# Miniprotein binders against q56419, part 32

Target 1, 326 residues: q56419
Amino acid sequence: MEGRTLEEVQEEVFKRHGVLVPKKELEDLAKALEEAGLLLTEKVEARLKEEEEKLKRERPMRLAGLSYPEGEREARAFLEAFRASYPGEGEEARVLLMPHLEPSRVPEVYGAALAALEKTPPPERIYLVGVAHRPLKEKAAALPVPFQTPFGPALPDLPALQALDALLPFELFNTPLAFREEHSLELPLFFLKGRFPEARVLPLLVARRSPELGEALKVVLRDFPGLLVLAVDLSHVGPRFGDTPLTRTLAEEARRRDLGFLERLAEGEPEAALAFLGANPTRIDGVEVVASLLPLLRERKGKVLAHRLDLEAPTLSAVGAGTLVL

## First folded at step 4 (miniprotein)

Design a3_40
Fold by ESMFold2-Fast, scan of step 4:
Structure a3_40 (fold): chain B 326 residues (1-326), chain A 84 residues (1-84)
Amino acid sequence: as target 1 above (326 residues)
Amino acid sequence: GSEDLIRELEQAIREAEELAKQVEEHLKAGRVDEAIEAYLKLAKLLARISELAVRLGDEELFRRAWEEAIKAYDRARELLEKTK
């Protein structure tokens, strides 16, 4: 009811239908609508509290049957098909950058990530750093519960998460509802759990650059060594993302920026990678993640295994995806 | 502005001093679990002091506060390992 007075309602009804509705009838209607709105708000609030309470116990699959198969056997075959889509050899990773967009759109890029995981010794834990697609109360957040997958639950590394929380200037376990539907964690986790079924996970989301997160993670990784995974997409170009329709020039710019960013990271120069992007005009996803994790990326050389700029023809838009090992 | 940040910093330092005293009292009394909890709270507060130092442009205070945060965390870890 905000933004309309009873007199404005009367004027609109008269203008549209030539009828003067008695003031009492409009008052009764306004009261009924206001009461209905209040009841709807209370119901929504109750439902959100219920969902938040459920997230204190576990994080269920949301994309099973959509982005990956629900059954374990079918999920295994699906994962192996992605590996087969990449003809190259992997490299051992201490840090892995991989995408989080729909896997079927860039199978070779996920295949490259799987190839790297094949060459990587099984870690005791995975620091899975994704991008928040919903607002967080703080710059970053974690959810310390099992995440369901077709390969069984990915169990949280509670001691490592608690250690991380203790070294941060904010409460790490904030905004649990932001994890309810978060593909930047769920999609990479499907592949990571399939390859490292025994690894514990630290599911982390970054909303804004947090240098304090990188500094804290450097300390925690000393005591709780593991695989660091940056689950980030690269350029986002076209009308879906606020640009003009994709042209050859825009696509070439996006590809150049994606590769220049990744190659500078591969040289152990994350500050140079950020500087290369400037204002980030092609909207490389994960710039906030890289900016947060600088202490973990400096002087660590590696290799770009794959890159694709995937066209979404109906929207004349594209999303960049890459696999980088450090 | 910076005056508000300085007041927050001064308050955080007072809280850190009180928390350090609580750690010492718990250790002296043999309350190891409470000492661990107090050390972890102290580490977090020192991390907050280091963040405030960055916002104030005080790189030296950031360095000192962050090193003290790591030390408090290390003491908590050492105690936790010894208690099995």
Scores: ipSAE 0.732, ipTM 0.916, lowest interface PAE 1.2, mean pLDDT 90
Fold by OpenDDE base, second read of step 5:
Structure a3_40 (fold): chain B 326 residues (1-326), chain A 84 residues (1-84)
Amino acid sequence: as target 1 above (326 residues)
Amino acid sequence: GSEDLIRELEQAIREAEELAKQVEEHLKAGRVDEAIEAYLKLAKLLARISELAVRLGDEELFRRAWEEAIKAYDRARELLEKTK
């Protein structure tokens, strides 16, 4: 594969952004990565191996006591408080789009998700599709092990996972270490397991758009019906994300992008939702997930239940979150 | 704007270089736990670099960052398999 030269990458960045990234910085990054890989001592490797071997058995909680309570009693009270933060009623969901942002930042958005889940008959299984915030070996991955929660382990649906793997042109069970600290699965799973304790789970991560994933899932869902959950955030704007401090204009643009995206999804037009974003200047997180799941989102009409653009005051940055039912 | 994203990317690259040196220094000193922590921070930083590259609309930079991260994991895995 004729990989673009560092010069071509530099030129493309210059053409798009009017800034010349020094080739040396790209070279230094590549070198630092190579050196970091070379410096993996036998002990570091043994520890990583131990962590991988543990991930063959279970995925432990990482955010218990931080983002949500570790104890079951406290965790149930947490769910009730979040549900109470949303004053509306939910609708039955066949597809649920919900955030994976820190719950305390957008309580009413998670509350809206809980309201939808109250109107949803208990599914046999949940297809939980998160965003890979770490590199994957393939475009998508799954971890076929129990995920620990305060409500007990979320058990994998092994037959459905195996059926999905068999339909994909790549190995689905790749990059287990990417799941170790992935919050895009852990945070939504807390709410899902709390509401549906008996549901099996298919924990999926998307790193890059995979049309194959959507087509394969469409087939698998016929034989293995369940709730589809898209665990995605929306716009990311401000200094933490390379913008100027949040202004009224920037916030209005972020809200416009978020709501325009969600409303087009609610109309059953996921391609129109992607096209509306264009170059995605406000950095909607869920783009690659939605792009992968197009066959499952087409012609499904639904409703936007909640949206928030939450300000992180210390960084003058903001993140969008939404809840959509289809 | 794009200039701030580029500055953040440049800073992230510099931090990655420093973390790589810290991994080496910790390993040379026999501080394995600190080396692991530095390596995990580096992996997180690589993810951030990839995110920034995507946000810059540079799919090729994302692909490269991804490929290098995968190579690092594969190399770690291969070295681990040789220790069995």
Scores: ipSAE 0.000, ipTM 0.232, lowest interface PAE 13.7, mean pLDDT 83

Design a3_41
Fold by ESMFold2-Fast, scan of step 4:
Structure a3_41 (fold): chain B 326 residues (1-326), chain A 84 residues (1-84)
Amino acid sequence: as target 1 above (326 residues)
Amino acid sequence: GSEDLIRELEQAIREAEELAKQVEEHLKAGRVDEAIEAYLKLAKLLARISELAVRLGDEELFRRAYEEAIKAYDRARELLEKTK
């Protein structure tokens, strides 16, 4: 291109602002910015590497003192208060669907899950399947380390995790940093560890539909029987989620959508549950989990114990939560 | 040549626009580590845009890209401090 050079631009700046900015000074500024950026990037990378190394040993609590109490005695009282918030009896679960949103928002729903756990014989292991809120390198991932809780560490079932890894077409332990802050595992685990302190866990995250995960889990569960837990939230509607403000009609539609989904799962018809959501507008993260676990959900009948659509009036938004036993 | 620099600049601007959207999405979702990474990538790209602007004689673009790069680095640093 022909036209203004940097020297000509500098002269124009001088005429307008009374200061000449030499080309070398602009070059020096650009270089200084690049050097500052490199140092900050190195600092971030060093921190992430340090956190990743720590995650090879254990997964620390992140929400203790925020979503649940840090101390064991206080945590026990907190858990029992949630159980008391649900007036009904539980049902035995071979598969449990429970939420992972902030427990204080839906205490009755977590109470229903606790009621189901009371009726369930203590499992040797829990397959805890949550939803990835951070990108995974593969469709699913696991972290084979102790997860800290106020009730002591939830120990990984290493033989079962290794059996699962061997059956998958991808590396199961592929994204440890995704587990550093993951409430879809931490919050359900608090309740599960409180009720089954001796159970080992398989902490699993699903980011995208993985039918191969469901097929592999069906094989692993035969040799390593345990409780399957789907930790999923239901409808999320309103501006907080990039959607239209909540109205009474939209709230009623969300409740109907949530219940229709859960009721079809309770009938042992997970394909019908997915088709129901496909025919109706949905923002349910459980879709990817259910689609991945079809072989484990078919022909398994059960009961919806609780459902709430938690309204966040200041943002005109809502999140659905439910407890389902199969 | 200048044509190569212009093509690099146009591509860098498109990538910066996409990274800015990714930052907003990560922040809305509470994905702080991903937001920090996206801010750092955005800042680095804005710094490159400022360098290309100097080479092309566009002092106004240099100033804007440089200022936005500093803001992106500052936001990354602030988020990093809050996560410790």
Scores: ipSAE 0.051, ipTM 0.633, lowest interface PAE 5.3, mean pLDDT 85

Design a3_42
Fold by ESMFold2-Fast, scan of step 4:
Structure a3_42 (fold): chain B 326 residues (1-326), chain A 84 residues (1-84)
Amino acid sequence: as target 1 above (326 residues)
Amino acid sequence: GSEDLIRELEQAIREAEELAKQVEEHLKAGRVDEAIEAYLKLAKLLARISELAVRLGDEELFRRAREEAIKAYDRARELLEKTK
């Protein structure tokens, strides 16, 4: 009973209600509660196993009708509106860094990503690297199934995924349930599939820095060339993220750290980008992704196309978002 | 602990040696699909050996194991291309 003896429980019931509850009845109740807890655990485990089995076939949309339109026609108009929100022409990308936060909050940043994709030759495959928002059994994971989108299913590149798995010291397909609800893959994928409908995908999640992932990807990209996409958000500041309320000074620090990070990546200096952040005091999302992909980012020069610090006024908090082409 | 890592490394090396023999046997017997599978398993095990080497501070073993993992992978790819 919540760490208390049956005698202590009887004592408190007597003091509170003037009734002595027989020890046998309290023991029977404790057994019933323990049995109910075991039954609930068994039921939860059975449901998780069922959902895991479903994910072996496909990954359904979770954010359709919420973050993007469910219908193909409406989804196409949505993409065109985001592209129109960015006045620039973009640049060709071999590596694209784009956000994964709610698109409606930073439409010009997603518009910049779309502009870059317009200038990029259609890739045969996209290596989509997001951030795990649920625990993974290993440092990274992938799910080798079709991901549903309003533009049709984004098909997995099975040969490339199998090649990647063969070069990793752990099982790549290790945590299917982590992909059930994962906006760091679903939201960028919506835009990528809309622009490159024929490209296959490698949907990858990073939970902790994995230098072995970057080394393996360097080898796989040699044999299976494609577009590398880092789906990461930047600074997270304010009380919603365990910080002080947003001030002009804190917002300026967040912008300085976001841009300093992106500019060093644009110079082909990812180690310098990580060193610049130090302890990452503004909580730039994707530090673990960049740290994992160092071999793919070194000596690649490019351009920051857009940056925004999106203010969430009710919580005095903000999230940074950017588009970087390498 | 480091003692457990050393035991795991020794076991992985023994398994890698056995897989290398299996690859040779499959190739001599003309079992190309089995040789490809064995090469990919060998690559993964060599990648595991390289991870264990890093955790034990053995930079030279890490380098050699990583190089051998890539070679095993490359040989699997070459065989796959020839069997079109």
Scores: ipSAE 0.628, ipTM 0.889, lowest interface PAE 1.8, mean pLDDT 90
Fold by OpenDDE base, second read of step 5:
Structure a3_42 (fold): chain B 326 residues (1-326), chain A 84 residues (1-84)
Amino acid sequence: as target 1 above (326 residues)
Amino acid sequence: GSEDLIRELEQAIREAEELAKQVEEHLKAGRVDEAIEAYLKLAKLLARISELAVRLGDEELFRRAREEAIKAYDRARELLEKTK
C-alpha cells in the first residue's frame, strides 16, 4: 500500500470495523520491551561477571544429580555399576581416549575406561583434554582451579599448568566462562577422580587444532609425567546434526569411520587416522583434540576396548563413543 | 470475522502487558533465567500481534510489531546462549 499514512490505515480500520487500533498501547509495549531488554542485559552481564569471579576460586558441579549422583556413596555405587557393565579386562594406559557423552547412553564404554584405569598405576597428575563446545578466545584454554566432584575437589597441578603456559605462544588461562558448563571435562573427571582421588588435574579445552599445544605438552610431560586423557566423542549423525534420520547405511558409515579412526590411533598412526576421516562427514568430535596432540600419539600402539553407536530415538540421531588405550 | 480478530488482538496485547510485568518482577527478584523465558514469550506474542495486525489491514502496526519482536527474540536468544 504505497503512500497511506498510519492515520489513514487507522481511519480505514475504524470505518470498516468500528475499532481504533490501540497504537499507543503498542508503542508503550514496544518501549517497555526495550527497557526490559536493556535491564535484562545488565542483569545477565552482572551475573556472568559474578560467575567469572567465582570461577577464579573453583568450578562447581553442574551435572551432579543429573548425569551422576551428587552423594559420594551413591557415586561409588555408580562407578561400580558402570565397571560391571563392561565384562572385559582393561590394559595399562599411558594415553586413554574415552567419551564425554551422557554416561547412561554408553555405560559399557565408560566401563571399559574404568577397566583400563584398574590396570593403570595411580598417576601423580592427569592431563584431561576435552572439547570446547563453546568459543574460546584462543585455540586452547585451561582453568587453574579446583573442580568439584562427589569424591571431593580435583585439585589443579599449578606448576605443570604454569610450565605449559610458558611454552605456548598464547595465554593458556583464557575464557574461564567456557569451563562453567563444559561437560567434556566434568563427565570424564567424575570417573577419573573416583578412581584416582589423589591425582592432580590439568583441565584443558581445545576449540581449534593447536600443534603448539602438543609440542608444549610433550616437553611438559618430561618434567611432569602423568596420564593423558582425551575426552572425546566420535560420529554425530542424524537430524540433530543436519542429516536425514538414521538408516542402516548411515549407521554403518558412522561405525566404519569411528572404528577406522580408533584402529589407526591404536596402530600409532594419528596422521593416518585424521587422513582417513577426510572432510569428516560424520562429524567425529575428537578431531581437533587428536590434531593438537599428534606428537604424543605417534608410534604409540594400543587397543580399542569398546565402541558403541548410541541411538537417540526421539531425534532418530546417533552418537559414537569409544574407549582406546595407548 | 473482523470482530473476532480484534478481540484476539486485544487479548494478545493484554497478555503481552502481563508478560512485560512478569519480566520486571523476575528481574527485581534476581530470577534472570525466568526473566529471559518471559521475555522470549513476550517476543513471540509480539510476532502474533504483528500477524493479527496484518489480517486487520494495519501494515504499519505489523511492521513495527515484527521489528520489535525480532529485536527482542534475538536479544533474548543471545542472553540465553550466554547464560547456558
Scores: ipSAE 0.026, ipTM 0.534, lowest interface PAE 3.9, mean pLDDT 87

Design a3_43
Fold by OpenDDE base, second read of step 5:
Structure a3_43 (fold): chain B 326 residues (1-326), chain A 84 residues (1-84)
Amino acid sequence: as target 1 above (326 residues)
Amino acid sequence: GSEDLIRELEQAIREAEELAKQVEEHLKAGRVDEAIEAYLKLAKLLARISELAVRLGDEELFRRAIEEAIKAYDRARELLEKTK
């Protein structure tokens, strides 16, 4: 069904055809559906409450056996294969921008991230900033619990998380259910934990631009130094995202936007990167994350290691992914 | 013709009844994700039933079916947003 609201379908069908369905059967069906919907709501709410209570202790893997191997041995072979897919050498990263897209779609982009991590001294902690694909109560959130990986649990840095919370004008530890299935943290964390098994993690999500987050993190990073990771995708174009099917022109525009964004970040000009996007017509995913982290990205020069615009053939849509070191 | 629309509507109603049973069975079995999927299919099918009912000329039935489909979709979305 094309992007018409149920209300628009309502107006168009009203104009055309006159046949009687037994009112009672439809009323009985509507009632049965309402009752089923109520039962579903109660069961889901009970399950969500149970899952929220579990999230007070740990965040389990959701994509193990799907996006990456569950077993540690197979997971190590997976990392090696992804590293091999990128023929270049990396550079030392203080800030790493990497994708959170399905790894099999952009293997060389993740390979470039692994190449950068090979040149990076093991950090004490990783500030992992993902995109909230679900609503948050606040502009940003953190989950201060272990995240399960094939390489063992990624343990939170509680002192650094507490220091960050104390500097924010809102409660950082909000919306735990938003982390339950958030792939923008889980997928990058696989690669990060595999490379740096002893690093503590600060799992952060951004829903809306928070200048306060960037200023607070800049202070926290002085006392709690670590690697900053932006787990963001780039352009989202085609029917899945409200455009026409991918054309050469649309793909060229997406690549232009992605590369123009990444190059300005590589020059240490994050405000110029945001200004270059304007209304963000190709829907670069990482905009709100970059807008929140401006104080940490200013004047940092770096290099774009990889970029890909990957076609999802079944939907004739494409997603951009990139790896940048600063 | 009208006969083909009636047959399509009757088939859609049968499919909706079967999906409603599947939702209930999945819920009873503790298969929440499968229940949500079945419920979303059911909401889509209700929208189709509503479309067919309007194409068959029952305005009041259409309004009720759409209101229930919107409520069902909103509940399913809320549930999916919560389960997401």
Scores: ipSAE 0.000, ipTM 0.259, lowest interface PAE 11.3, mean pLDDT 84
Fold by ESMFold2-Fast, scan of step 4:
Structure a3_43 (fold): chain B 326 residues (1-326), chain A 84 residues (1-84)
Amino acid sequence: as target 1 above (326 residues)
Amino acid sequence: GSEDLIRELEQAIREAEELAKQVEEHLKAGRVDEAIEAYLKLAKLLARISELAVRLGDEELFRRAIEEAIKAYDRARELLEKTK
């Protein structure tokens, strides 16, 4: 009985069944419901523990058949279609910023990322940095297991992950359950694995600002060179995100904010990019990622390949997405 | 409070000094695996000191702690590569 008094329960029973139930029977019912709630809690805890144990072995696909095709042949054709949606050529990436928004909503932006990957030599490993959509016990986390994809499993780079863990003020492998349902890793990984099937992966989630993470990653990348991928979406505007309904003026402001942010990153000025966003940094979900990775982004010049503001007309809301190579 | 952070920092520094001593003793005794383990523990503790420094607004301590963490990690890596 969450938030219900015995008198309220008695009134509801009388209203529904036309019977006045003695208080002792209602007290006995309340105790039985409380006991059932404790048993349900124990069963939920047992199920979560089972799920956590399974995640020690592998991370299964969750969005196959929904956001991308389940079969390898169909998945390959899907990548070709996305690449074809971008009319330009790519640039070589040492650092790639790409979205984690539903791919079908911004195909040209994912196509630009694929174009960049075509110009990039195959890396031995990919540092895939996403945004935590569930609470983490620490500022960041990783899951050191194979991630399933239609192109086969993306294998973890265990030596590089262990090196990273040794340089952090917390245990890196701290919240396995946060990875069970995490599209900021799964959606970019689909495209990355399709292009670089032999690359190992460091799947990383950032929940909040960690300067220590950026310093640690700079050292680990020196010893374990690889491609750094920031999987972040840009502006989130409108009622779906706790804001006012989107107008043409607000949409133009969001595009200006997105492009100003990306252009400053392309100039190798990540502090200026963060300052440009001012007092409203929560409208871009990658702010904590960029703020954590400053040592890796400074003085690295590059190019914005694509940008789109995707409109959700039914909700008068929009999400920005972009592809940046550094 | 800041007094709690200072106490935690002082304890972490004492633990780091003890780990550094243990590393030296392991190296002198030819216990390479134990030295590697102690260096990695030292690196992690120095990373913790850097986090405490940020929370206290001490940029100089943050810089020194990061530099020492990297040195400890590098020494562990050098020993590990020699052992392969």
Scores: ipSAE 0.570, ipTM 0.866, lowest interface PAE 2.0, mean pLDDT 88

Design a3_44
Fold by ESMFold2-Fast, scan of step 4:
Formats: sequence, C-alpha cells, structure tokens
Structure a3_44 (fold): chain B 326 residues (1-326), chain A 84 residues (1-84)
Amino acid sequence: as target 1 above (326 residues)
Amino acid sequence: GSEDLIRELEQAIREAEELAKQVEEHLKAGRVDEAIEAYLKLAKLLARISELAVRLGDEELFRRAQLEAIKAYDRARELLEKTK
C-alpha cells in the first residue's frame, strides 16, 4: 500500500491541521473507498472484456482526427506534406527504422521515411515492429485482425502470422487489449498504408527483449519475404521520463547517444550499437526491439537519413527520432 | 527456480513425444490437415523446449530443440504447399 498505514494517515492530518481525526471515521472512509474500488474494478473488467471481444474482428482508428485526418483525400494531402518537409532523396529499404511519436513534432524525420519508401519496391507484406506501451502477458504479441486507416483497412498476413506463432515458445496472440490504444503501430501504419496500400501487415509489439522473436522472424521472412519496419523512438529525457529538467548538456548527450546508436546499426553492427549505449541512460526505447531482432540486423549496412531531438516544452523533456535505412 | 524449470522441461518433452506420435498417426491415415496442425503444435512445443534449455544453461539441448522446431515447421509448410 505504498507504506501508508491508518496511523500514518492520522499523523499527517494532525501535522497539517493540528487535529487528530478519530480512528473510527478514518476506518469508515477506508472501507467506503475499498468498496468503491471493488465496484470500479468489476466495471473496468466488464468493459475490458467487451473491448477484447471487439478486437477479435478489427482494430479501429484511435488517432484519426487527432494525429492524422479521417478522410482519405485529406490524409493523402497530409502524408504528401510530410514527404515535402524532407528535401533529400531516400534509399531503398529492406529494413526501415522510423519513429512512432506524434508526426507533427518531427515532420522531416517522417518525410525521410517516406522518401525511403518511394525508392523501395512495394512489398507483399510489412513486418511492423513497435514498442508496447502497456503490459503484455509475454515478451511480444501480435493482433491478427484488420487495422483501420484512412486509406482503407491494413489486412493481416494470416499465413505469416500463423507461421511466426508456430515458431515461438509462447502464444503470439496473447494480449489483444494492448493493441486497443497503441500509437507505436497506428502512426507508422498510417504512412506505410498510404505508400503501400496493397501490402499485408504483421503488427508486432515488443515489451522486453525476445531473442526467440528474432530467430523465428528470420525463418518466417525466408518463406514470407517482406519489408521489416522497426517503429521506435530514441532518447527519452527530462522530468516526464524520470530525469531532471532538460539542459543543454542532457540534450547534447541524448543526440550523441541517438546518433552513435543509429550509426552502428547502419554499419551492420547491432551488438556494437547496444554496447555503445551501456546502461541506456537516455532511455532509447529501440533497445529492446534491436536486441530482439539481432539476427535480422547483423551485417546489413545502410544509412541514417534523418535525426531530431524534439523538445516537449511544457514538461522540459525531449524525445529523439530518426530514420535509418538498412 | 531450476527445479520448476526442469519439471516444466520434462513435461514439455513428454508432450512433444505425444505430438510426434500424433503426426505419424495422422500421416499414416492420410489426415493431412490434422498432420499439419500437429506439426505446427510440435514446432511450438519444441521452441518452448529450446527456451527452457537456455534458462537451464543447456546449450546442446537448445540447439537441437531449435533445429527440430524448424524442421517440424518446414514439414508443415511442405504439406500445406502440396495441399493448397
């Protein structure tokens, strides 16, 4: 209970107001709060079961009208504006690392990803690997249903997902509710579906390091070739992420760690990229994804197309974003 | 602890042996769809055995179980391609 007893609560009230609240009144309040909590838990569980059942059929848009336009015409204009924000040319991707934070904050980084997709032949399927922002029952999960987008539904590659599940030491379809609100898949998928409308998708979430996922994916990609997309953000610094307020020194450290990580991946040295970060003091969330996908990233050389450290001024925090082609 | 992992490993090995027998039975009976399903379940269980082997520090069992999981999966794929 966070270390607070009824006696400690009485002591705090006495210190603040100079009055000791009778123990019986505090006990009655605690019971009422416990009963309210039980009712809330029952209602929440019933609602979650209903949402889980709906997710067996499709994954609806959650960020339409917020992070991207709902209408197809407006969505296409929006996507082309991001491409225009990056003045460079892309390079063909077999593996693409792109961000999943709010696109409007780093338009040139998403533009670089779009430039790479322009140079890439349309894949039959996309292995979209994001980061779980909610607990998973296992190290990784997938949801084998259509994901709605303004460009129409992104259809799951059911044969490839079943093949992946068969090679994993855990049930792949283990936490449907983790996909109900998951921007690490929804935001990259908006851009991927806009560029490759016919591609099927394997929507994958990584919660923690799973070398088994990388080994299984190596086999599945042999039989079901496609584009591998790592949808990961880089450094997370500032109070929102447990740091002190952002300083010039902390921002420079975050940029150095982001770029050093990406450049080592670009050399085909993912183990060196992980070693460079050490204890990961700036909290690059791509670490667990890269550590899971090692066999797919080794000896694959490429190029960093873009990098930005985006300032979240209200919280004096920042998130790094980058585009890497392998 | 290690004792719990060993018991889980022993159970997984017994289940894998039963699935291998089921695959053989289905193949002999011409039940191709059932054989495919049993092969995929066997692959998954062999993958689980490989994970348990890693946790127990058994590198040899890990490599062998991983290889057998891939083989079982490949056999399922081969049967699927012949049938569909």
Scores: ipSAE 0.296, ipTM 0.757, lowest interface PAE 4.7, mean pLDDT 88

Design a3_45
Fold by ESMFold2-Fast, scan of step 4:
Structure a3_45 (fold): chain B 326 residues (1-326), chain A 84 residues (1-84)
Amino acid sequence: as target 1 above (326 residues)
Amino acid sequence: GSEDLIRELEQAIREAEELAKQVEEHLKAGRVDEAIEAYLKLAKLLARISELAVRLGDEELFRRAQREAIKAYDRARELLEKTK
């Protein structure tokens, strides 16, 4: 009985049925409900173990038919349409910051990322760093299995992942279930695999700032060079995110904060970018990713190719998205 | 508390010393694959020692352990590349 005492339950039964149920019988009912709850918990735990075992083999698509087309031909046309939505030319990237927001909401921003990838020589591997939307047992995690895409499976770079694990003070492969449904990896991966079909991937999630991850990645990138991709969204403003309804003033402030953050990263000053956010209160998705990767972002100059603050009209909320090349 | 961290650090240092000896024994015996595995385990343990040092405020131990972790990793990489 949710929110009710045994005495209240006895009183209600008496009113409805004219019988006072003995306390022992109500206690026996409570124990039976508790036992049923324990059995349900055991069933849920068994199901989670089964899902975890499946993730040891491969990571299936979850957003195919929803955020991108399921078939390869349709997926290719979709990719080309996003590229066409950006009128500019890209620049070569050694580090790419791109969004993981629903692509249809910010096609020009994903188009800018595609333009940058067109100017970038095909990497042997991609370090894809996303944001954990589920709890991790450690500050960061990776899943060393093929990730399915409409362009075929994105294969893990097992030697590079093992090297990374060896340099970390925690087990890197610590939370497989966190990867079962993770759009911060799946959505950027769709675009990256479409452009670099032969590249292997290190799918990484950051939950909390991990300076040790950035230090380890600096060493691993020396031995296993590749493209570093930060899949992060920018400002989250409005009631959907616990803030007041979006106004023109709040939208201008969010745009200013997003651009100030990106411009400082483009100057090779990631500590200044983080300090700027601290001085100008905002909720930027991926702050923990940037804070973890400081050693990889310092002294790297680049260019902001695109930025958009996308309005979600029904909730008077908005999410910022940008493309930055370093 | 700090006593728990100190105990963990002492255990990690003892294990690192043992792994370093195992690496030497494997190398002398020509057991290259076992030496690579031991070096990678040593690197991870030295990374753990560096984290414990930060939590205990020991900056010198942190810098030393971090350098030794990278060195152990580099030794493993050198051995692996030679055996391709």
Scores: ipSAE 0.478, ipTM 0.840, lowest interface PAE 2.6, mean pLDDT 88

